# Designs tried in a protein design chat: VHH binders against PH domain-containing protein DDB_G0287875. Part 13

Target 1, 92 residues: PH domain-containing protein DDB_G0287875, of Dictyostelium discoideum (Social amoeba) (q1zxe2r132to223)
Amino acid sequence: SKGKSGWLLRKRPGRYDKLYSVSKADKYLRLYENEDTDNDPLYELSLENSIIELKQDLHLQLTLGNSERYIFTHESESEIVSWAQELQATMN
Short names: E, the ipSAE of ESMFold2; O, the ipSAE of OpenDDE; V2, 0.75 times the mean of E and O plus 0.25 times the DockQ between their complexes.

## First folded at step 13 (VHH; framework vhh_surovatamig_d1)

Design w5 (from r6 with T50I Q53Y D57E K61V D103Y; at its last look DockQ between E and O 0.06; V2 from the best seeds 0.00; counts 0 for: pae E 8.0 > 2, grease 27.2 > 24.2, placed apart)
Fold by ESMFold2, look of step 13:
Structure w5 (fold): chain B 92 residues (1-92), chain A 120 residues (1-120)
Amino acid sequence: as target 1 above (92 residues)
Amino acid sequence: EVQLVESGGGLVQPGGSLRLSCAASGFTFSSYWMSWVRQAPGKGLEWVAIISYDGSEKYYVDSVKGRFTISRDNAKKSLYLQMNSLRAEDTAVYYCARDEFDYSGFFDYRGQGTLVTVSS
């Protein structure tokens, strides 16, 4: 895949966290506090053995190999669809 | 096929305690985050508490923090809610729910609920 960077909303109980999200086509999704990606990511998620599902309500559900779930969305339909395509391509 | 069966509700005076239980079947319980949600008379569903699949993370709505404790036993496929210092505003039907974090605001599966009534 080509990689992708951008803001995503991560669904949490009772709120969303806005995270700067980076895919570098190395089978990781890195989540940062802000766009300064020279800092360490807040989360580094391995995409190996993961499942990616874009649901009809336009939430992107990422289930990691250890069964941990992360749920993302975006105000733009085209953006969340593009993220789903990027993450699926990164795993290929 | 997915079944969630709540129990432990009842009538209790303010300041009292109740422990709710939920028996799960028809899915791999230990792979899911689980929630308690409630519906007060004439109100919509309100999320109350959620617990991660291994029990290591627990989150609560502010109105119940310090009074309610969510827990799970993956070996028994069971979810619990210990409710202390109950108040009249806690009166509701409480539901055990498998949590999908759906943007539409509701969970994919929930039980039939158990009624908790807090009244003098």
Scores: ipSAE 0.014, ipTM 0.244, lowest interface PAE 8.0, mean pLDDT 84
Fold by OpenDDE, look of step 13:
Structure w5 (fold): chain B 92 residues (1-92), chain A 120 residues (1-120)
Amino acid sequence: as target 1 above (92 residues)
Amino acid sequence: EVQLVESGGGLVQPGGSLRLSCAASGFTFSSYWMSWVRQAPGKGLEWVAIISYDGSEKYYVDSVKGRFTISRDNAKKSLYLQMNSLRAEDTAVYYCARDEFDYSGFFDYRGQGTLVTVSS
């Protein structure tokens, strides 16, 4: 699927960094520093056996099959819901 | 020093039951989500079940839903996994893991594991 820009990943307490995310058919989520996907991704996450949960305050929790947990947020609730749906579709 | 010690593994026939235990020490147990993870022969590590601080939230991998139950006793600093209706595909080394939510969140400690073998 096509990438999403403007996502924030929790890296420090109370602090998020902007990222660009790309979900692919290989069931991986790749996170980039910006929209330039020619560079190596900052994170490459297997979505196999993952759980997606929408949380309060515009947060999405992704728990990977290896128990790693990622917290994402977005300024727009509609966008975070849309992204969650995209991730879910990618996992299926 | 953080320590997690699993026990309760063994050989069991298909359809049988086992109860795994994990004894935690060296940290404030009630301040962490806890997980059971497993590694089957020739496969990668996968999470099995996760439980929140006070046990109010529990989550399971699809393949074990309805069969496995995770629980905890914070007073005893213990984590449990009740495994019913065991299948051959449940054969694995099972690890108790502390879910460290450190910014991005990872489990940072796990025990040495206990072997569960399901075979007729």
Scores: ipSAE 0.015, ipTM 0.331, lowest interface PAE 7.5, mean pLDDT 84
ESMFold2 (binder alone), look of step 13: mean pLDDT 83; pTM 0.848

Design w6 (at its last look DockQ between E and O 0.09; V2 from the best seeds 0.00; counts 0 for: pae E 11.2 > 2, grease 24.9 > 24.2, placed apart)
Fold by ESMFold2, look of step 13:
Structure w6 (fold): chain B 92 residues (1-92), chain A 119 residues (1-119)
Amino acid sequence: as target 1 above (92 residues)
Amino acid sequence: EVQLVESGGGLVQPGGSLRLSCAASGFTFSSYWMSWVRQAPGKGLEWVATIYYDGSEKYYKDSVKGRFTISRDNAKKSLYLQMNSLRAEDTAVYYCARDLGYSGFFDYRGQGTLVTVSS
């Protein structure tokens, strides 16, 4: 895993939240309000025992070890695929 | 009850254009994000585009960006997909769907409309 940063859309009932997402290969995914990562993240998600699923509709489903689910997407197919690969790599 | 009725598909040559329509009824259309999804021969269901409930934001699968435009008319309870520069790979049955907001779940209930891009 090399780490990755960038915007992702998190799917909510009837909307998407735009979150600046950061993986540092430490088995966490951090989600920020904006690109200023010196602030505390809005979410710090532990990837221990997580499941990553990239679906045919290009939504990336992350199921955490505590059973919480987060759904992400992006306008770029290559970007969401790259995120799936990054999260899979850091989880291992 | 909730109904979604797709139309506007047909046979078209590569490089051609089609405009798909979806007539919605039985729910508050303006409260839902709407999506187009498609199913190509021998493949699973594939997301194509999504539009916010007020039309302010639009999202596209990479392979259709710049060629397809999703739009909606909340007064007419209608969803549209303008498809330009069509390619053979766009051949599929197209469905409109309500975006239910979790697990990538799309509520598609219509029979779809067939788009064939050939010769």
Scores: ipSAE 0.000, ipTM 0.178, lowest interface PAE 11.2, mean pLDDT 85
Fold by OpenDDE, look of step 13:
Structure w6 (fold): chain B 92 residues (1-92), chain A 119 residues (1-119)
Amino acid sequence: as target 1 above (92 residues)
Amino acid sequence: EVQLVESGGGLVQPGGSLRLSCAASGFTFSSYWMSWVRQAPGKGLEWVATIYYDGSEKYYKDSVKGRFTISRDNAKKSLYLQMNSLRAEDTAVYYCARDLGYSGFFDYRGQGTLVTVSS
């Protein structure tokens, strides 16, 4: 299956790297380097007991159950909102 | 091949200090965020600290703030973790990790160095 593209992680001021994400029924967020999501993910995040927060400046903050915090961004506000909704749905 | 080699672990008493080092090779060190992560006995991997490309930004797990200091030397391709006021709950294998963006995302980590805090 192919995931949704458009996750941007801030690497340096003014620079973001695009990642591809898939959320599945097992309540994991899996991040991939490219559109080929059939490969092994670069990173897996358990969404169990996690919270998401929409922040200013097109930022989405994900706090995992173990209190680890991750910040995602996108160039489109609508896409950030869409992803937030999808993640929330995945987290149920 | 990306390589990360940790060192500096050992046995220390509560309240003691320890300095971990990580030697990186096989990639452009200065082009990556770097992180420390750890795994305590019977627990999962957890993020500890992350440092920006040039060291101008640093991020810490709440439980280690004020006690741990992450730093790097890009010329030496080295990452460091100064650990002060160590607690029993800091006991873990500590890993150096190449960070993918922010606060704990990583694609490579070393074999780790054991830190044991016990009286």
Scores: ipSAE 0.015, ipTM 0.319, lowest interface PAE 8.1, mean pLDDT 84
ESMFold2 (binder alone), look of step 13: mean pLDDT 86; pTM 0.875

## First folded at step 14 (VHH; framework vhh_surovatamig_d1)

Design x1 (from k3 with S103Y; at its last look DockQ between E and O 0.08; V2 from the best seeds 0.00; counts 0 for: pae E 6.7 > 2, placed apart)
Fold by OpenDDE, look of step 14:
Structure x1 (fold): chain B 92 residues (1-92), chain A 120 residues (1-120)
Amino acid sequence: as target 1 above (92 residues)
Amino acid sequence: EVQLVESGGGLVQPGGSLRLSCAASGFTFSDYWMSWVRQAPGKGLEWVAYIKQDGSEKDYVDSVKGRFTISRDNAKKSLYLQMNSLRAEDTAVYYCARDEFDYSGWFDYRGQGTLVTVSS
């Protein structure tokens, strides 16, 4: 995979976090406050040994190797599907 | 029991306006972020807008920015969606949704929806 970048919504109990997300071939998902990726990411998630699950109603569940769980969604179903595919491809 | 009941849908011409309402009950409305989502015929769900508990934060899907306004009245346990400059592509069933997840869906509750049809 060549990677993917774009906005995702991190679903939290009682809130959304809009994050600019970048997946790269190095098997990391990096989350930023904005599109300026020259800054340090807010989160750097190792996709190694992670599990990607596309769930109902436009959400993607990412369970990291350390059991941390992240829920992402997007305004577009096609985009969240695309992200699921991209992350899965990156993991393989 | 948690209930969300949408209303205000109907038939409207392109360029017209419509205001949707959602009546919430069975939970502390003011403790939750709320969202509108929609499903067009033959398409999947699409997120439309969300609003923070106190209304201080809002966001919209790009296609409705500048046209739609989400608001809430916590005293009335109500959520609203003002839709202006409606387009044919806005035709959908619109759902009010409580913003909470339990890993079964990104909304734990949503209403039965109200149909908005934009047609000349």
Scores: ipSAE 0.019, ipTM 0.294, lowest interface PAE 5.5, mean pLDDT 89
Fold by ESMFold2, look of step 14:
Structure x1 (fold): chain B 92 residues (1-92), chain A 120 residues (1-120)
Amino acid sequence: as target 1 above (92 residues)
Amino acid sequence: EVQLVESGGGLVQPGGSLRLSCAASGFTFSDYWMSWVRQAPGKGLEWVAYIKQDGSEKDYVDSVKGRFTISRDNAKKSLYLQMNSLRAEDTAVYYCARDEFDYSGWFDYRGQGTLVTVSS
């Protein structure tokens, strides 16, 4: 895994949040309020024992080892596919 | 097998308070985010609030912020909505829902509802 960073839309009840998402291939996905990654992330998600599923509607579902679910999407089909590939690669 | 049973609705005056309860069974309650949704007469479903599995994250539709509080008790498999400073526009059937993060999931994983009427 080479790492990846960029904006993702995180699905919430009734809305989407735009989060600056960072994978450093250390088996974590970090989600920031903005591109200033020197601050603490809003979320630091351990990918250990997680399940990553790219659904037919191009929503990326991440189920963590503690059963917590996060759902992401992007305006670009190729971008969300690239994120799915990155997260699967960092898990292996 | 998923069962959700809402209670605590009733008739109240504007400015009054109610506490809604939801009893869950047939699934591992602590594994799921939970929501309250409501349907006003003649309207579609409106999301009201959600709460994360461990209660550490919650949010509300803007119209109820500061007045409503969502909470859960995982040991009792129960979800709650404390409603204060009630207004006429809060009149609706309130549903407890297992949150699958899409609109159609609220129809498939919700209870029968409890009616809240806010009227002078």
Scores: ipSAE 0.015, ipTM 0.308, lowest interface PAE 6.7, mean pLDDT 85
ESMFold2 (binder alone), look of step 14: mean pLDDT 85; pTM 0.869

Design x2 (from k3 with D102G S103Y; at its last look DockQ between E and O 0.05; V2 from the best seeds 0.00; counts 0 for: pae O 7.6 > 2, placed apart)
Fold by ESMFold2, look of step 14:
Structure x2 (fold): chain B 92 residues (1-92), chain A 120 residues (1-120)
Amino acid sequence: as target 1 above (92 residues)
Amino acid sequence: EVQLVESGGGLVQPGGSLRLSCAASGFTFSDYWMSWVRQAPGKGLEWVAYIKQDGSEKDYVDSVKGRFTISRDNAKKSLYLQMNSLRAEDTAVYYCARDEFGYSGWFDYRGQGTLVTVSS
């Protein structure tokens, strides 16, 4: 895993929220309001015991160890595939 | 059988307030996220707000932020929507919905609704 950062769309009931997403290959996914990562993240998600699934409609489903779910997508198909690969790699 | 029964709707002037209630039965209420959705005359369903099982996470459609507050009481198996500063565009039938947050859907049951009319 080499780390990755970039924008993702998080699915909410009835809408998507745009979040600046950062993987530092430390088994966490951090989600920020904007590119200023010196601020605290809005979410710091532990990937330990998590399940990562890339669905056929190119939504990335992350199920955390506590059963909370986060669903992401991106306008670029190659970008969401790259995120799935990065998150899978950081878990290994 | 899953049952959701809404109440508290009525006729109110612009700027007024209403508090909607939803009584749940036939399922373990505290295991589910819950939502309010609404349907304006001649329109499709619009999601309004959701609340997590333990009440620790809430959110709202932009048009009602700062005016509406969702809450729940798991001991009473009840969901609430406090609506302040009501506007004509809030006129709708409001539904309480059990929310199975998932890939392709965000609720799987709703009640019969309660009518809110905001008119002079």
Scores: ipSAE 0.014, ipTM 0.264, lowest interface PAE 7.2, mean pLDDT 84
Fold by OpenDDE, look of step 14:
Structure x2 (fold): chain B 92 residues (1-92), chain A 120 residues (1-120)
Amino acid sequence: as target 1 above (92 residues)
Amino acid sequence: EVQLVESGGGLVQPGGSLRLSCAASGFTFSDYWMSWVRQAPGKGLEWVAYIKQDGSEKDYVDSVKGRFTISRDNAKKSLYLQMNSLRAEDTAVYYCARDEFGYSGWFDYRGQGTLVTVSS
């Protein structure tokens, strides 16, 4: 996988966090406050043994190997589909 | 039963205006973020706008910023979308959507939609 970068919305109870997201071949999804990826990520999610579920209505559910759950969305269905595909490809 | 019923769609010329309405029932409307989403012919769903419970926060997809205005009336359990300076690219079925956790993209219910056609 070549990886993917772009904005995602992380769904939290009562709020969304807009996060710049970077997926790389090292099987990590890194989430940043902004596009400056030279800084430390806010989150570094191991995709190893994770489950990606593309749901209806523009959301993506990521369940990590440790059972932590992350829900993402995007204003564009095509983008959330693209992210789902990218993450799945990275995991394989 | 949760119901969302959109209205106000129709045929309009480029540059025209249209106001969409959504009537909500079957839940406490004021407890939820609400959104408009749309689906153009041959395209996937696109989020358009969201509004917080009390209307204090709003946001829009970039392509409609400055042209569209989302609003709500909690007393009337209604959601609105004022669409100005309409473009052909705005042609879509527009859906009212209940946001489960607020902000754009995540909703558990949406209406049947109302068709907006922008054409000369």
Scores: ipSAE 0.014, ipTM 0.283, lowest interface PAE 7.6, mean pLDDT 88
ESMFold2 (binder alone), look of step 14: mean pLDDT 84; pTM 0.851

Design x3 (from k3 with D54S D102T S103Y; at its last look DockQ between E and O 0.07; V2 from the best seeds 0.00; counts 0 for: pae E 6.4 > 2, placed apart)
Fold by ESMFold2, look of step 14:
Structure x3 (fold): chain B 92 residues (1-92), chain A 120 residues (1-120)
Amino acid sequence: as target 1 above (92 residues)
Amino acid sequence: EVQLVESGGGLVQPGGSLRLSCAASGFTFSDYWMSWVRQAPGKGLEWVAYIKQSGSEKDYVDSVKGRFTISRDNAKKSLYLQMNSLRAEDTAVYYCARDEFTYSGWFDYRGQGTLVTVSS
């Protein structure tokens, strides 16, 4: 994969958090508070042994190897589809 | 028929403790994430805590971290919230909420709520 960066909405019970998300095709998804990626990410998620599912309602479910679930969406339907493709590619 | 019944609310002094309970019926309790949400007087709903199906993962809104503990007993179909070091800003109606099994929506069912009042 070529990598991808951009904002994603992370679904939490009762709200969405906007996180700047970065994939560099190293089998990690890094989530930042803002676009200043020189800071440490809020989350560094290993995609090894994870499952990516793009649901019918265009929510992207990431289940990590430790069974933690992260759920994402985006205002643009094409953007969330592109993220699903990127994350699947980096896992392969 | 899905039913959630909260209990354990009351009047308590600042610094005190309460334990909220929620009895679930009419659905397979162990299949769902469960949450506590609250509504302070004149405010909207605020998510407080969630717990995954097995209890293996839970999280809290920052304002209650270290003071509140969510737990569940799947055999008893019950959800709990242990509330310690209560503050006046914790005053609210607390609701037990079932999350949807799909990710198309949140909090598709909640109970009638239990009132927690923290005041001198």
Scores: ipSAE 0.015, ipTM 0.248, lowest interface PAE 6.3, mean pLDDT 84
Fold by OpenDDE, look of step 14:
Structure x3 (fold): chain B 92 residues (1-92), chain A 120 residues (1-120)
Amino acid sequence: as target 1 above (92 residues)
Amino acid sequence: EVQLVESGGGLVQPGGSLRLSCAASGFTFSDYWMSWVRQAPGKGLEWVAYIKQSGSEKDYVDSVKGRFTISRDNAKKSLYLQMNSLRAEDTAVYYCARDEFTYSGWFDYRGQGTLVTVSS
């Protein structure tokens, strides 16, 4: 996979965080405050030994190897599906 | 069986402090996000704070920011809520909740709760 970049919504209690997300071949998902990826990411998530699940309500559940969980969604249904596919491909 | 047991509630004057504790059992505590939620009299359930497994990430409802601090001890399977500068509007039953993102909410288990009453 060549990777994918774009906006995701991280679900947290009582709110959504809009984060610029970058998946790369190095099997990391990096989340940024904005599109300026020269800055340090807010989050750097290792996809190694992770589980990706696309739920029926079109939320993407990412469970990391250390059991930490991240929930994402997107305004576009096609985009969240695309992200799910991209991340799964990256993990394989 | 998953169990969460809250303690530390009581009557306190405005401006006072309380420390709530939650004892967890029946599951691998360190694998889960944990939250505090509360229910004021005549009101619905309100989320108060959450903390990541490692404790490296936590967040609060806006009304308690700067006053409340959530923490955890994974070795003791315990969750804590330090409440400072308490206000009348903080009066509620406080519940310890195991975080699991579901369609219906942010947790799959919660305790029986502990009552916090802030009154002069």
Scores: ipSAE 0.246, ipTM 0.639, lowest interface PAE 2.0, mean pLDDT 91
ESMFold2 (binder alone), look of step 14: mean pLDDT 88; pTM 0.891
ESMFold2, look of step 16: ipSAE 0.014; ipTM 0.318
ESMFold2 (binder alone), look of step 16: mean pLDDT 87; pTM 0.889
OpenDDE, look of step 16: ipSAE 0.021; ipTM 0.350

Design x4 (from k3 with K52D S103E; at its last look DockQ between E and O 0.07; V2 from the best seeds 0.00; counts 0 for: pae E 8.9 > 2, placed apart)
Fold by ESMFold2, look of step 14:
Structure x4 (fold): chain B 92 residues (1-92), chain A 120 residues (1-120)
Amino acid sequence: as target 1 above (92 residues)
Amino acid sequence: EVQLVESGGGLVQPGGSLRLSCAASGFTFSDYWMSWVRQAPGKGLEWVAYIDQDGSEKDYVDSVKGRFTISRDNAKKSLYLQMNSLRAEDTAVYYCARDEFDESGWFDYRGQGTLVTVSS
């Protein structure tokens, strides 16, 4: 895992939220309102004991250790696949 | 071939109830979040409700909260919408949809829909 940052779409009812997403290979996924990561993240998700699944419809499903689920996607197939690989690597 | 077939619509008076059904085929139903969406005459598509793969997560547009209940039966590959306390503004064609992202939006709705008309 070497880290990754970039925009992801988080699936919500009736919309997607565009979040600047940062993985630093420290077993956290941090989601920001914009690229100014000096601000506090909107979400800081612990990947410890998490399950990461890339579904057939190219939605990345993250199930946290506390059973919360987060669904992400991207317009680019290669980008969402790359995110799946990054998150799986940082969990190991 | 993916198919979604809606049924259960009809004419009902204000305050009445209807139960909509959606029969799914041609895909692994249990792998998908599902939604109901509706289109009122002369208006665009409005999301109504979603349900996750096992039914543990549900949410609704504010205008129907407390009146509508989404549910699913994965063994029957079916999605349902129980609509109570119906109002004239609920008049629309209702579609069931798979939740997926593409250039046309969030929803894959391919059925003919089922018409719900609420009038005195």
Scores: ipSAE 0.012, ipTM 0.200, lowest interface PAE 8.9, mean pLDDT 84
Fold by OpenDDE, look of step 14:
Structure x4 (fold): chain B 92 residues (1-92), chain A 120 residues (1-120)
Amino acid sequence: as target 1 above (92 residues)
Amino acid sequence: EVQLVESGGGLVQPGGSLRLSCAASGFTFSDYWMSWVRQAPGKGLEWVAYIDQDGSEKDYVDSVKGRFTISRDNAKKSLYLQMNSLRAEDTAVYYCARDEFDESGWFDYRGQGTLVTVSS
């Protein structure tokens, strides 16, 4: 698969941010405040040379090529697994 | 190279105050949330406070609420922690951290830390 859209929770110290997330075949993960993706994304993350890890605690760790790390989770275990698989597939 | 350099630690009596500073370099400081974390002797790393890019949003660990204030000066690429009404349990090495997690669940960049000792 070369794309997925849906909500993710970004882990930050003391809070989780609910972000509408879109991965595309262009190897970017874009994070939005809401489902209106016609607006500029809050974050545009290049997946090139990134590392995706699904941890045992069901958090997805994305380490970008520049070593920046993003941690995501989801209320649904199946969804976070799906995201991990989708992002990995997109990167390959 | 990302660098974070803490300062301002020292020995204070209970009830005293300290102001910690962190000088950042090697990255666009204003683009990142920043945090203070601490490690007490024999304990693990503990998150203390965070501040967003422009300082409009802050939060603290419960034990320091009302006593500590986090702030930043983006022009000076500096992070601060005003610590009032210090307690013995606040004794720790305090680290300035760029607000991104590493694989261990903590921050990918932090300084060498500054020691704060609260003792009578």
Scores: ipSAE 0.018, ipTM 0.298, lowest interface PAE 5.4, mean pLDDT 88
ESMFold2 (binder alone), look of step 14: mean pLDDT 83; pTM 0.842

Design x5 (from k3 with F101Y D102S S103Y; at its last look DockQ between E and O 0.10; V2 from the best seeds 0.00; counts 0 for: pae E 7.9 > 2, placed apart)
Fold by OpenDDE, look of step 14:
Structure x5 (fold): chain B 92 residues (1-92), chain A 120 residues (1-120)
Amino acid sequence: as target 1 above (92 residues)
Amino acid sequence: EVQLVESGGGLVQPGGSLRLSCAASGFTFSDYWMSWVRQAPGKGLEWVAYIKQDGSEKDYVDSVKGRFTISRDNAKKSLYLQMNSLRAEDTAVYYCARDEYSYSGWFDYRGQGTLVTVSS
């Protein structure tokens, strides 16, 4: 995969974070506060040994190798599906 | 049992207005973010709007910004969607949705939906 970039919503208890997300071939998902990716990411998630699950109701569950769990959603079903596919492809 | 019952859908001309309502029961309504989602014919589900428990935060899909307004009445356990300046592309079944895990933006339960048809 060549990677993917775009906005995702990270679901948190009682809140959400709108994060600009970048997946690259280096098997990391990086989350930024805005589209300026020259800045340090807020999160740098290693996709190595992670589990990606596309759940019902348009959310993506990412469980990292260290068991940390991230839940993402998007306003568009097609986009969340696309992200799931992209991340899975990146892991392969 | 969690129940969400939508109402207010119907046929309306382009440029018209419609107000959708959702009656919630079977859970503590005020503890949850709530959303509207819709499904147009032949398309997948699309998120439309969300609202925080106390109404202090709202957001919309870009295509409805400035036209739609989400609101809630926690005392009445009700969610609303005021839809103005309706367009043909707004034609869809609209669902009231309870956000999963009391989060924002998505849902674990939704109603049966109410049909909104915008047509000349």
Scores: ipSAE 0.016, ipTM 0.309, lowest interface PAE 5.4, mean pLDDT 88
Fold by ESMFold2, look of step 14:
Structure x5 (fold): chain B 92 residues (1-92), chain A 120 residues (1-120)
Amino acid sequence: as target 1 above (92 residues)
Amino acid sequence: EVQLVESGGGLVQPGGSLRLSCAASGFTFSDYWMSWVRQAPGKGLEWVAYIKQDGSEKDYVDSVKGRFTISRDNAKKSLYLQMNSLRAEDTAVYYCARDEYSYSGWFDYRGQGTLVTVSS
């Protein structure tokens, strides 16, 4: 996998947070406030020992090795499917 | 049985401060993100703030940023909301909620609420 960058919607109760998301070969998913990735990410999520599940309602559930759960979606079906594929490839 | 009990509400003048508390029982408090939500008269539920299990991550609805501070004490199984520079628009019943953080869009459990009234 060559990595992937783009916007994702992170599900919170009562709202979604729009986060600029970056996946690279180092097995981290980094979530930024905006496209300026020179700043520190808001979240730095280790994909090691994580589980990726794309649900039927097109929500992507990431369960980290520490059991913490993050839920993502996108308005484009093809984009959220592409993210699921990228994250699974990165974990391999 | 899961219980969330809010306290600390009351009548306060604009510009005043209040500290809300929430006592949790019946579940492993430290395993859950927690939120404050509120319901103003004639309005639906509005999310106010959340805090991660270890307190390292938190955020607020824009209208309260810089005025409210969410915190937690996992040893005491307690959640707090420090409310400064209160305004009439902050008048609401405030609820402590166990944050599901699933795709469902609703909170898992909430307490009975504590009333905050901001008026002169």
Scores: ipSAE 0.013, ipTM 0.249, lowest interface PAE 7.9, mean pLDDT 84
ESMFold2 (binder alone), look of step 14: mean pLDDT 83; pTM 0.840

